# VH-VL binders against Arf-GAP with Rho-GAP domain, ANK repeat and PH domain-containing protein 1 (ARAP1): the designs that were tried, part 20

Target 1, 186 residues: Arf-GAP with Rho-GAP domain, ANK repeat and PH domain-containing protein 1 (ARAP1), of Homo sapiens (Human) (q96p48r954to1139)
Amino acid sequence: ASMGDTLSEQQLGDSDIPVIVYRCVDYITQCGLTSEGIYRKCGQTSKTQRLLESLRQDARSVHLKEGEQHVDDVSSALKRFLRDLPDGLFTRAQRLTWLEASEIEDEEEKVSRYRELLVRLPPVNRATVKALISHLYCVQCFSDTNQMNVHNLAIVFGPTLFQTDGQDYKAGRVVEDLINHYVVVF
Below, E stands for the ipSAE of ESMFold2; O stands for the ipSAE of OpenDDE; V2 stands for 0.75 times the mean of E and O plus 0.25 times the DockQ between their complexes.

## First folded at step 25 (VH-VL; framework fv_felzartamab)

Design pa3 (from g5 with heavy chain F57S L100K; at its last look DockQ between E and O 0.92; V2 from the best seeds 0.00; counts 0 for: pae O 3.7 > 2)
Fold by ESMFold2, look of step 25:
Structure pa3 (fold): chain C 186 residues (1-186), chain A 121 residues (1-121), chain B 107 residues (1-107)
Amino acid sequence: as target 1 above (186 residues)
Amino acid sequence: QVQLVESGGGLVQPGGSLRLSCAASGFTFDYYYMNWVRQAPGKGLEWVSDIWGSGGSKYYADSVKGRFTISRDNSKNTLYLQMNSLRAEDTAVYYCARDKYTDLGWYFDSWGQGTLVTVSS
Amino acid sequence: DIELTQPPSVSVAPGQTARISCSGDNIGDKWVYWYQQKPGQAPVLVIYEDSDRPSGIPERFSGSNSGNTATLTISGTQAEDEADYYCQVWDSSSDYVFGGGTKLTVL
């Protein structure tokens, strides 16, 4: 019953985020933070597909091991999982509202609006956003080595999380804002 | 509509220098990685250089490394290529190309019309 | 570094099917992109991610990729399809790699 294609239908870990997300984030945190171009670089199609299939089948049984999985294959599996969510991480119902919030010029008002929007997300979605943004904050802490500062991460994760063709810069702005204001938003 | 307009090409002698510009419009420039791709007359496409969105990360093909410098001014929506120590084999049409992200790769979804650089005595 | 090999030319009669190959070591593990270039013009993307068409590209263009070979297929080839065609992959060791190009002639 817990195996599905939406976030609420996924196997959940102790922190109420999908095990798929936890496995990938944990592996990249352990093995990928100093990898140049992490998340910008992409893994091999067949390896990424096989990993994603294994995680979708039974994420609890998949344990990622250094030397057996390339960090770029794991990062690509995570990105593809998020991009393929039927309703998206921020939900289709709230997608436009999130994108419009990025246009607020007053920084304090914008942060307050993001906090309000987070409360309105389904609990699993909210927990997953927090876990992902926390992880991306850690990735950018190593940007002198990995070259992935907040702006470069936003270029990748904006379209990924909002499931766009990259024509709408607001998606990147939301991701950038959430990482930059992590402490006060979450 | 996305537009990329190259300029600054011309005739130059070996050992000379030239600076190319690419004016971008119709999209949020700093949210895209940008590239130079060249094509010698009658030949195929060759990637030259890329620059990441914030402008700090720059990469070059081995054939131009140490001689060419890519840069961008996000406030002016302009990409640049400074070409020094030019050689006859650098003769080509130089294209400005916008980089589009996918989960498994990057590709050039928009190209300028190119600017011709001729390196000849 | 991956190297992509294309035949220098392909000839096809109007209305027939043209197939342009792009060979590279393990190219099936990479997304392949195809560009069309007419004389004096900039390249135009015709296939992305092995087999998908951008908006405005005719349905007669299709693509496949497996093993060591990707293929651009043009069914019902028309005179306006006469052009040079380039395959491209992204390779983390070489960044962007193009094939040498194939001149498609429509007799």
Scores: ipSAE 0.473, ipTM 0.778, lowest interface PAE 3.0, mean pLDDT 88
Fold by OpenDDE, look of step 25:
Structure pa3 (fold): chain C 186 residues (1-186), chain A 121 residues (1-121), chain B 107 residues (1-107)
Amino acid sequence: as target 1 above (186 residues)
Amino acid sequence: QVQLVESGGGLVQPGGSLRLSCAASGFTFDYYYMNWVRQAPGKGLEWVSDIWGSGGSKYYADSVKGRFTISRDNSKNTLYLQMNSLRAEDTAVYYCARDKYTDLGWYFDSWGQGTLVTVSS
Amino acid sequence: DIELTQPPSVSVAPGQTARISCSGDNIGDKWVYWYQQKPGQAPVLVIYEDSDRPSGIPERFSGSNSGNTATLTISGTQAEDEADYYCQVWDSSSDYVFGGGTKLTVL
């Protein structure tokens, strides 16, 4: 895989999750859940870029080990990868519908809508969203330690996942909703 | 249009207290991290404090730790800075600044016009 | 803690290219942001992520960052560009770090 490739063109694991995403999420789960400001703090650009390039080149050959990579570099690599997806994680075609769903006031209706939208995603995207949201759900479980509650994570990942440059708060709302309703949505 | 309007500045004696406010409009306030940045007369910019969207996470520059408290009321779209034990070196224009996030950086994309705090006997 | 050093002043004739440096240890490994501040006004972001321009910022503004030095470049400098310029980085330990600022004078 190379920069600019679609999500489905990435090296995929058994669960249709790109290996690059799995590697990063796995590492952060192991080493970063209690890290203060995880996903808020930024890695070094050079290290992050090198890591991301390696992962894009051959994610299967990259082994992230505790103590060898700074968790902020890994988290930054993951975010950049997701941000740079040509079609976005939620796809360009579905992006607006996701954002609109966040405006649904009735929670049950909103959850139902998110379920519908998930089904409309390509399988790889759907699997990746589930894996990422699951991971973020886990991260927020340690919010007392890492200071990254659902809202904070949503602020960070909203722009990243929807490529909104931080201009649309609804992106954050979607992420927030998905984390909060992870059990019933997925 | 994003607007940030600071208020509460004024003259205060050393050891005194002052509370600054920043009224925000034109954006969804609780989805942004907010900051205070100050500038002493004729000097450069100095970050003072930030607070995350939910209000749960707060950070301070070493120069103000233990003396200043940042807070926010998202229902009022207002940012606050409680300044206690003020010193002469705290004299500055205090700016409210909105934080913008990217994958590898934090920076200020919007600023208020600032409010002047003068600490003098 | 990272420290950013800027020249206190830079002078340029109208139409010429102004270059303002921001030096720091391994600053090339961080995103650098630049702010313009005119007298009596709040700072305005002019460059983010080393070299990108916010909407509304003239194309004559550009940035670069490598090694230990980031540079703000203003090509075809105009009188209206006279201002103080500050570089800024994000640091995990110190949060926001500003340079000392550079006064750009357009002669």
Scores: ipSAE 0.038, ipTM 0.695, lowest interface PAE 3.7, mean pLDDT 92
ESMFold2 (binder alone), look of step 25: mean pLDDT 90; pTM 0.909

Design pa4 (at its last look DockQ between E and O 0.82; V2 from the best seeds 0.00; counts 0 for: pae E 3.9 > 2)
Fold by ESMFold2, look of step 25:
Structure pa4 (fold): chain C 186 residues (1-186), chain A 120 residues (1-120), chain B 107 residues (1-107)
Amino acid sequence: as target 1 above (186 residues)
Amino acid sequence: QVQLVESGGGLVQPGGSLRLSCAASGFTFDYYYMNWVRQAPGKGLEWVSDIWGSGGSKYYADSVKGRFTISRDNSKNTLYLQMNSLRAEDTAVYYCARDLYDLGWYFDSWGQGTLVTVSS
Amino acid sequence: DIELTQPPSVSVAPGQTARISCSGDNIGDKWVYWYQQKPGQAPVLVIYEDSDRPSGIPERFSGSNSGNTATLTISGTQAEDEADYYCQVWDSSSDYVFGGGTKLTVL
């Protein structure tokens, strides 16, 4: 698969969050929180690709409307965008450091280490991580309906965010830890 | 290295019950979705059941709903399939399969299979 | 609900190109996965997401998917490629769906 444009090349909103991310997260927050298997299910590839291309061309001009966009198409577009980032959301330079932090046994020390690592991320990456983890925290609040508890979300987003092709379980652990400790980490 | 080993297959009469097990090693079991896929002798592959990482979310093919129950014990790295009210058409090799989820739903690792034969 | 149709068999000479089709209504809107299964063995993933190869799969394996047909292509076919090949998609109403399988014979 080819890589997309970097985060620094994206149109940004008021909080330094890429508009692509904001559009997808906002739509899923409004329309997708009760959708069974949200983020686990795949959208239609042609619709996902068309949506992603329009967002990449001019995210500010794209309007996501209930009834016109299936939530699984939007979730697939967001995941593909994140997977295709050339340097990844957590950056290649810091990837191993993040993964190693997940193995810290003491929970307080681990949380402190995640806070430290967040400060080291570029501002856009840090804002995007916060926005995404905040959203995933909200998604898991509806897990009785959508079936996406913290652990299930971590399975989906670990490989996507760390670009590991699912080969490194530590990626899932980082995501799980960040969602579980959202209030104290962010 | 990823390893999946099924067991519990055998000969059973129609209406009988059987419990399959799949012992997993070489990966952190609870961070993966697990599946059963079966193959009747000389036939193609048929998905049977899916269980998500935490074990609460379970899904079944229509042909087995109400008769089969998938479960997992993440502390023992083991996947199970409880098969009740067995029928002749359930005769198959049953594979344990790991779902390596990225942007799609597919199986990256398979066990060797265990044969279930349902006949009088 | 989608049904995947594959030819029952394909025969090729060594070194030639084998093409195995997988037909389904709007299959081009889905990711297609391909598995190789040799006699008495478990399936092995050879193509994911229509056209990508897992690590360790030879470059002679390739895939495409558009419209109502996905195709597995094996260039420079070798004797060890003789196997059954299955296509697979995921569908929201049927979950994982497999094609009926294609026996590739290398003669």
Scores: ipSAE 0.406, ipTM 0.781, lowest interface PAE 3.9, mean pLDDT 89
Fold by OpenDDE, look of step 25:
Structure pa4 (fold): chain C 186 residues (1-186), chain A 120 residues (1-120), chain B 107 residues (1-107)
Amino acid sequence: as target 1 above (186 residues)
Amino acid sequence: QVQLVESGGGLVQPGGSLRLSCAASGFTFDYYYMNWVRQAPGKGLEWVSDIWGSGGSKYYADSVKGRFTISRDNSKNTLYLQMNSLRAEDTAVYYCARDLYDLGWYFDSWGQGTLVTVSS
Amino acid sequence: DIELTQPPSVSVAPGQTARISCSGDNIGDKWVYWYQQKPGQAPVLVIYEDSDRPSGIPERFSGSNSGNTATLTISGTQAEDEADYYCQVWDSSSDYVFGGGTKLTVL
């Protein structure tokens, strides 16, 4: 792994959130909340790759502006960044425990478990998860317009965040749970 | 093991209707988008329709818009395709296909298909 | 809208390398997927996201995508590889778009 590949090696902004994540989330919040199929639609791979490379090189110098970048390129860059994290957003060490937590039937117990698991995450990971889930919560608030409800977002981000290649539905379930219970979990 | 089993195909006259079903097993059905893809005899693959996990979002190929309706019953792990106003060009093997997402959308699992023949 | 063009047929001798092209405007900016279909069978995914292989797919299958052409490459082609091959992309306007398919014959 080269320098800057891990989440903690990224340029960090306020509250230990990687600038790369902040830039993407901020832009999508401003320009993409009402975009139909946001995070479902794929950007152009070349543009996405170039953007991601720029962000990885120096996220602080990248300024995304409406009209300059397609929101789908930005969303794709964010997803790819998260997917390609060497240790994953939820860390390899904790990955299975997160997935297992999704199988808890009692909602209060499940929420409690997620709180416990969040505490186990490194500070940067925890902050990033919170920021991302908060953002996705906002996205689903516009589901009538963007057609991306909690379930749809979970299907998209589950594989991305847990690096399951779509083979484990529990990944989506975790994301769904975190979005649905965002207020009480975070 | 992921299994998709189509049924409901058969012979129908032009203008007629037919409903296809796809029984899914071996995976958590409601966490996957499902698709219908058809293949005319001796021809290539053509995407027909998809439906998202919750069933709230549906999309159709232009060739079937207004005539076909995709739906799903997650409690029964079943995908449906209601086909109305059938035409000769709708003759095809209809496949049920599971949709996966990584960086893009693709079909990782297919049923064996069910033959629909539209002929007078 | 994007259209994907494949050669109708490709022939290769056993052990040789088969290359199947999929052409489309700026296809290099899209993720390309490849499916294998044998007679009387359903399609099977053999390549996803240009060059990744699903589990169970032999390493002799590989993919590339740049410019206006994606390519499925089968090195050391075997008799069992004889099949129809389809490329596919996802498009925001058309959802899923397939190529016309290529019949690979192993001589």
Scores: ipSAE 0.351, ipTM 0.799, lowest interface PAE 2.5, mean pLDDT 93
ESMFold2 (binder alone), look of step 25: mean pLDDT 92; pTM 0.934

Design pa5 (from g5 with heavy chain F57K K58T; at its last read DockQ between E and O 0.79; V2 from the best seeds 0.66)
Fold by OpenDDE, look of step 25:
Structure pa5 (fold): chain C 186 residues (1-186), chain A 121 residues (1-121), chain B 107 residues (1-107)
Amino acid sequence: as target 1 above (186 residues)
Amino acid sequence: QVQLVESGGGLVQPGGSLRLSCAASGFTFDYYYMNWVRQAPGKGLEWVSDIWGSGGKTYYADSVKGRFTISRDNSKNTLYLQMNSLRAEDTAVYYCARDLYTDLGWYFDSWGQGTLVTVSS
Amino acid sequence: DIELTQPPSVSVAPGQTARISCSGDNIGDKWVYWYQQKPGQAPVLVIYEDSDRPSGIPERFSGSNSGNTATLTISGTQAEDEADYYCQVWDSSSDYVFGGGTKLTVL
């Protein structure tokens, strides 16, 4: 895989999740759940870039080990990977519909809408979204320690996942909704 | 349009207290981290404090730790800075600034016009 | 803690290229942001992520960052570009760090 490749063109694991995503999520789960400001803190650009390049080159050959990689570099690599997806994680075609869904006031209707939208995603995207949201749900479980509650995670990942400049809060709200309703949406 | 309007500045004696406010409009306030940045007369910009969107986590510059308290009321779209034990070196224009996140950084995309705080005997 | 150093002043003739440096240890490993501040006004973001321009910022503004130095470049400098310019980084230990600022004078 190379920079600019679609999500489906990545090395995929058994669950149709890109190995690059799995590697990062797995590492952060092991080493970063209690890290203050996880995903809020930024890694060094050079280290992050090198890691990301390695993962893009051959994610299966990359082994992230505790103590060898700074968790912020790994988290930054993951975020950058997701941000750099040509079509975005939620796809360019469906991006606006996701954002609009966040404006639904009725929670049951909103959950139903998100379910519908998930079905519209390519299988790899859907699997990746599920894995990522599951992971973020886990991260927020440690919010007392890492200070990253659902809202804070949403602020960070909204712009990342929807490839915005951060000015559209609806992106964050989608992420927030997905985390909060993870059990019923997925 | 994003608008930030600071208020509460004024003249205060050393050791005194002052509370600044920043009224935000034109955006969903609670989805943004907010900051105070100050600028002493004829000097550069100095970050003072930030508060996360949820209002739970705050950070302070060493120069103001223990004396200043940042807070927010998301229901009122208002940011606050309680300043206690004020010193002459705290004299500055205080800006409220909206914080944005990109890939590897945090920065200020929107600023208020500032409010002047003068600490003098 | 990281410290950012800027020249206190830079002068340029109209139409010429102005370059403002921001130096810091391994600053190339951080995103650098630049702000323009005119007298009596609040700062305005002119560059983010080393080299990207916010909407509304003229194309003559550009940025670069490598090694220990970030640079704000203003090509075809205009009179209206006369202002103070500040570089800024985010640091996990120090949060937001500003350079000392550079006064750009358009002669």
Scores: ipSAE 0.675, ipTM 0.892, lowest interface PAE 1.1, mean pLDDT 94
Fold by ESMFold2, look of step 26:
Structure pa5 (fold): chain C 186 residues (1-186), chain A 121 residues (1-121), chain B 107 residues (1-107)
Amino acid sequence: as target 1 above (186 residues)
Amino acid sequence: QVQLVESGGGLVQPGGSLRLSCAASGFTFDYYYMNWVRQAPGKGLEWVSDIWGSGGKTYYADSVKGRFTISRDNSKNTLYLQMNSLRAEDTAVYYCARDLYTDLGWYFDSWGQGTLVTVSS
Amino acid sequence: DIELTQPPSVSVAPGQTARISCSGDNIGDKWVYWYQQKPGQAPVLVIYEDSDRPSGIPERFSGSNSGNTATLTISGTQAEDEADYYCQVWDSSSDYVFGGGTKLTVL
């Protein structure tokens, strides 16, 4: 219920996923998978902020109805929520370790390292990472229509999830690796 | 250190063609969308074209659509602009610009020094 | 699509406050970026996302955006601030729109 506090301080569903995340992901899955440039596009600033404020206040009471919200406003609200998490989705304590794992040259060793790092995340963080990466895997399945292949999604979500200035490709590499190896990592 | 160096500009007759190049260094090229922006003498900035990191999606300003083609070779860290059917109005300095995504926004954080294209009979 | 209108020129005395406007239909619903360009040089980003300053940009640069007008404000204007200033928005999925530019003269 608080503005940008820790992930576990949000309203949670039965699956340990914040309701705000679930609402946004579910809506984009229903209405946004064929939208060209989904997640690359920005929503309107005022509409995005009003939606995010409503979701932070009481996500369970917010029902995103097909055709009533612009897909880009919902995608921007989700990205803003993740960007503004005080400790981040991958936690401040583990951020460097995740980024260093992306530099492992042996693919099998790298995948094994990601699996180890996932079990070390708090349960809400781990469930949220799995849900988000699962969703992004689905988004890229429609990349012939929406143009958002794994690489393009990683460009957007790397800086968003690791809260970086975008100058370092390691964050994007982690996201790209997790999507590409979704089945074996999760 | 991010560096963008344009080349390929010059003097050309109306109806002619030129190919511009932009050599990129100091960053992982394929993780960044790239743009061309131009500036006619004594005039303001005009966005020309955008290409996404994988090179699969491109966008063009209406003024150049159908005549210009943006492309990239990620193995050579190079951005290109193929300019066909050139007109006097295309006379400008052409800038290569890196499109940075952070804090939920896209902006041109790095620019080359530009290459001059002059279209004159 | 949105068109951005800037005054062609603005003149200020050193130490005075310069205000450069950028007008567009509902520009307040878009992120506005400001670039400084000195003669013979490439543009440099001075304000991003309406009001934020990149590292290395002096605190005298500030920005605002509401309704149909975004404004770049330079307080305590110095001679080195003499330049052309461009506003820019992202009007579609990948299209960028620039204003016509404003020449700031510091007399």
Scores: ipSAE 0.626, ipTM 0.814, lowest interface PAE 1.8, mean pLDDT 88
ESMFold2, look of step 25: ipSAE 0.552; ipTM 0.807
ESMFold2 (binder alone), look of step 25: mean pLDDT 91; pTM 0.917
ESMFold2 (binder alone), look of step 26: mean pLDDT 91; pTM 0.925
OpenDDE, look of step 26: ipSAE 0.669; ipTM 0.889
ESMFold2, fold request of step 27: ipSAE 0.520, 0.611, 0.582; ipTM 0.791, 0.825, 0.809
ESMFold2 (binder alone), fold request of step 27: mean pLDDT 90, 90, 90; pTM 0.910, 0.912, 0.902
OpenDDE, fold request of step 27: ipSAE 0.605, 0.639, 0.614; ipTM 0.874, 0.884, 0.877
ESMFold2, last read: ipSAE 0.511, 0.533, 0.609; ipTM 0.785, 0.789, 0.828
ESMFold2 (binder alone), last read: mean pLDDT 91, 91, 90; pTM 0.914, 0.914, 0.915
OpenDDE, last read: ipSAE 0.609, 0.618, 0.624; ipTM 0.876, 0.877, 0.880

Design pa6 (from g5 with heavy chain F57S L100W, light chain W31Y; at its last look DockQ between E and O 0.90; V2 from the best seeds 0.00; counts 0 for: pae E 3.2 > 2)
Fold by OpenDDE, look of step 25:
Structure pa6 (fold): chain C 186 residues (1-186), chain A 121 residues (1-121), chain B 107 residues (1-107)
Amino acid sequence: as target 1 above (186 residues)
Amino acid sequence: QVQLVESGGGLVQPGGSLRLSCAASGFTFDYYYMNWVRQAPGKGLEWVSDIWGSGGSKYYADSVKGRFTISRDNSKNTLYLQMNSLRAEDTAVYYCARDWYTDLGWYFDSWGQGTLVTVSS
Amino acid sequence: DIELTQPPSVSVAPGQTARISCSGDNIGDKYVYWYQQKPGQAPVLVIYEDSDRPSGIPERFSGSNSGNTATLTISGTQAEDEADYYCQVWDSSSDYVFGGGTKLTVL
């Protein structure tokens, strides 16, 4: 597992979204939205690692097909990829400002702050955040089936996206806020 | 500092009921999945139940399904385990354990000191 | 359902290397976690994700996992390391699965 590649160094699609992220998100959208415990359940280490290596090597050549890959392997690959970003999805420079934004009590002010912070992200990061949050918004729409509501997703992705050691709940709050306010933030 | 303090343990007759509590402090309680893990005297660890941060998702070991109910009050930073139809084999130290997540697994990063439940006639 | 098997006991002289195994079908495809439990105390996480140490855990603790066996290794075992050790995995169908535990005795 290589952690040396930045987000912008990845193979990018037309929307400045890394193909690796698009492939995973697309597959999970197609095959995993109603999967119980999606993103909570973990894939097999070997399968996840192999998939991730393939995606990192050449995401454009990887074809995820229903029935060929377990959705939990794909979701785990995505999470690991995001976790292993050297600069993090929200960048090291902006990480604290994002976390601080989560402490804003006024919802309108908070939304405004998130908009400002998004503009500060590199284009690839911004596009990736939007794509991911959009996807998670879709996932939580099926929470009655997959048991993954906004809060649960935030608990999972907070530490992943902000690369925390589990001590900073603000990471989850940011993710929760972004999902809840997806329509107005993005 | 993360603290988990169990209470409610005691002696109960078979078929009886008992409610355990776990008071949490030192962390944002509602952003963690919480668990009950028990250990019979001189035996190993056995996962009993977990509940997600929002309290909406609950899971149980087969050995306690239908008899135990996990719940939480995030406003009080408290985890609960309602135990009904208790059996002798339910005798154990019950630990409250905080869940932590990785991309490929879940584990317990914090434990309370446990509370003893003894089911005996 | 996955089952984890540990030896009931392991003995080691002070300063020697203790190895505790945790066996399970294809356990190498899962992350293994290890807990230390001293008498009358709650378990403490000593290894996560097969081989990583939480902060505060001595470097003499290490872990590996491949094939059907995960191993907790304690190099330069000290008297204070005498405890019960449990391996654990997470499974989508079984949720949390523990090994039977291993009593480590430091002679």
Scores: ipSAE 0.284, ipTM 0.769, lowest interface PAE 2.4, mean pLDDT 92
Fold by ESMFold2, look of step 25:
Structure pa6 (fold): chain C 186 residues (1-186), chain A 121 residues (1-121), chain B 107 residues (1-107)
Amino acid sequence: as target 1 above (186 residues)
Amino acid sequence: QVQLVESGGGLVQPGGSLRLSCAASGFTFDYYYMNWVRQAPGKGLEWVSDIWGSGGSKYYADSVKGRFTISRDNSKNTLYLQMNSLRAEDTAVYYCARDWYTDLGWYFDSWGQGTLVTVSS
Amino acid sequence: DIELTQPPSVSVAPGQTARISCSGDNIGDKYVYWYQQKPGQAPVLVIYEDSDRPSGIPERFSGSNSGNTATLTISGTQAEDEADYYCQVWDSSSDYVFGGGTKLTVL
């Protein structure tokens, strides 16, 4: 692939959001918000790998069309892309600081700390976090149908975004906090 | 250390009921999907039921649907299985299992010791 | 629903390589997970995502998955490896599916 693995080395849109992220989020927003178990369900390994390879090769050339791609294959491609980022979405340098912020007991202080930490992220990372959390907020708005409330989404995206092996519950708490406090944090 | 401890098994007659419990400790219980998996004596593993983190979403194997009810009490760190209309083929060791997400699938990263349910006259 | 087929038993001498197969239609399109179960004990995860080892699992355990067959391989098999081994997949339609299990005997 001609595009690099780091977030800032991806093809970017006008708002500094990687095109690969925008393509996946846009498709799921249009076709997947009422899909039961969206993001908890996983696509087929071979189809997900082929889609992700196409997006890594040239995300601008990939146009996801209703009926051509299964929603679960697209959601899995997005999750794998985020999981495989070499430095992670929240960066290796800031990872522990983000996780420790989730343990702040005073809710107003915790929210203030998240706002501070967002400012310190690289611009592409910050734009991507905002776009992703905004999208997950939309997903949970349909939770009566898709079964993916904030807590259930956090269980999936905590490990995905912080690249944990599944043993660090603080990652889920960060994601849940960001979705719950979206209006005041972003 | 993650601990899952099942209880409530025993001998019942066909048509009877039992309630299984799984006490969880050593982790933040509500951040994990939980499952029941059973194993008939001398046989293999069979998935029984799944419950998502907040407790609202529940799924069942066809063999138990309509007869078993999974539930959780996140304030007590406890998973439950209410088993009604029991049949001889429900005789098994019942394990609670902690679910974990990875990239393209779900698996059981921690298991309890199991509790034996025997359905026999 | 996908069905997973395992041989009922496999026997190896100590130090030999054991191979336990798990067959299913297009199983290579899914991640395969392997559990070890010793008599009277709960299952323990030994391989996840086809080929990865959890912390604490010896390097002699390895896995592969392609086409219609996944394989658990134990190199330099030891007496303590004697156990039942189960493969498992997750599927969006069928949820969790286990193979029938393979009894590994180390003679």
Scores: ipSAE 0.468, ipTM 0.779, lowest interface PAE 3.2, mean pLDDT 88
ESMFold2 (binder alone), look of step 25: mean pLDDT 90; pTM 0.910

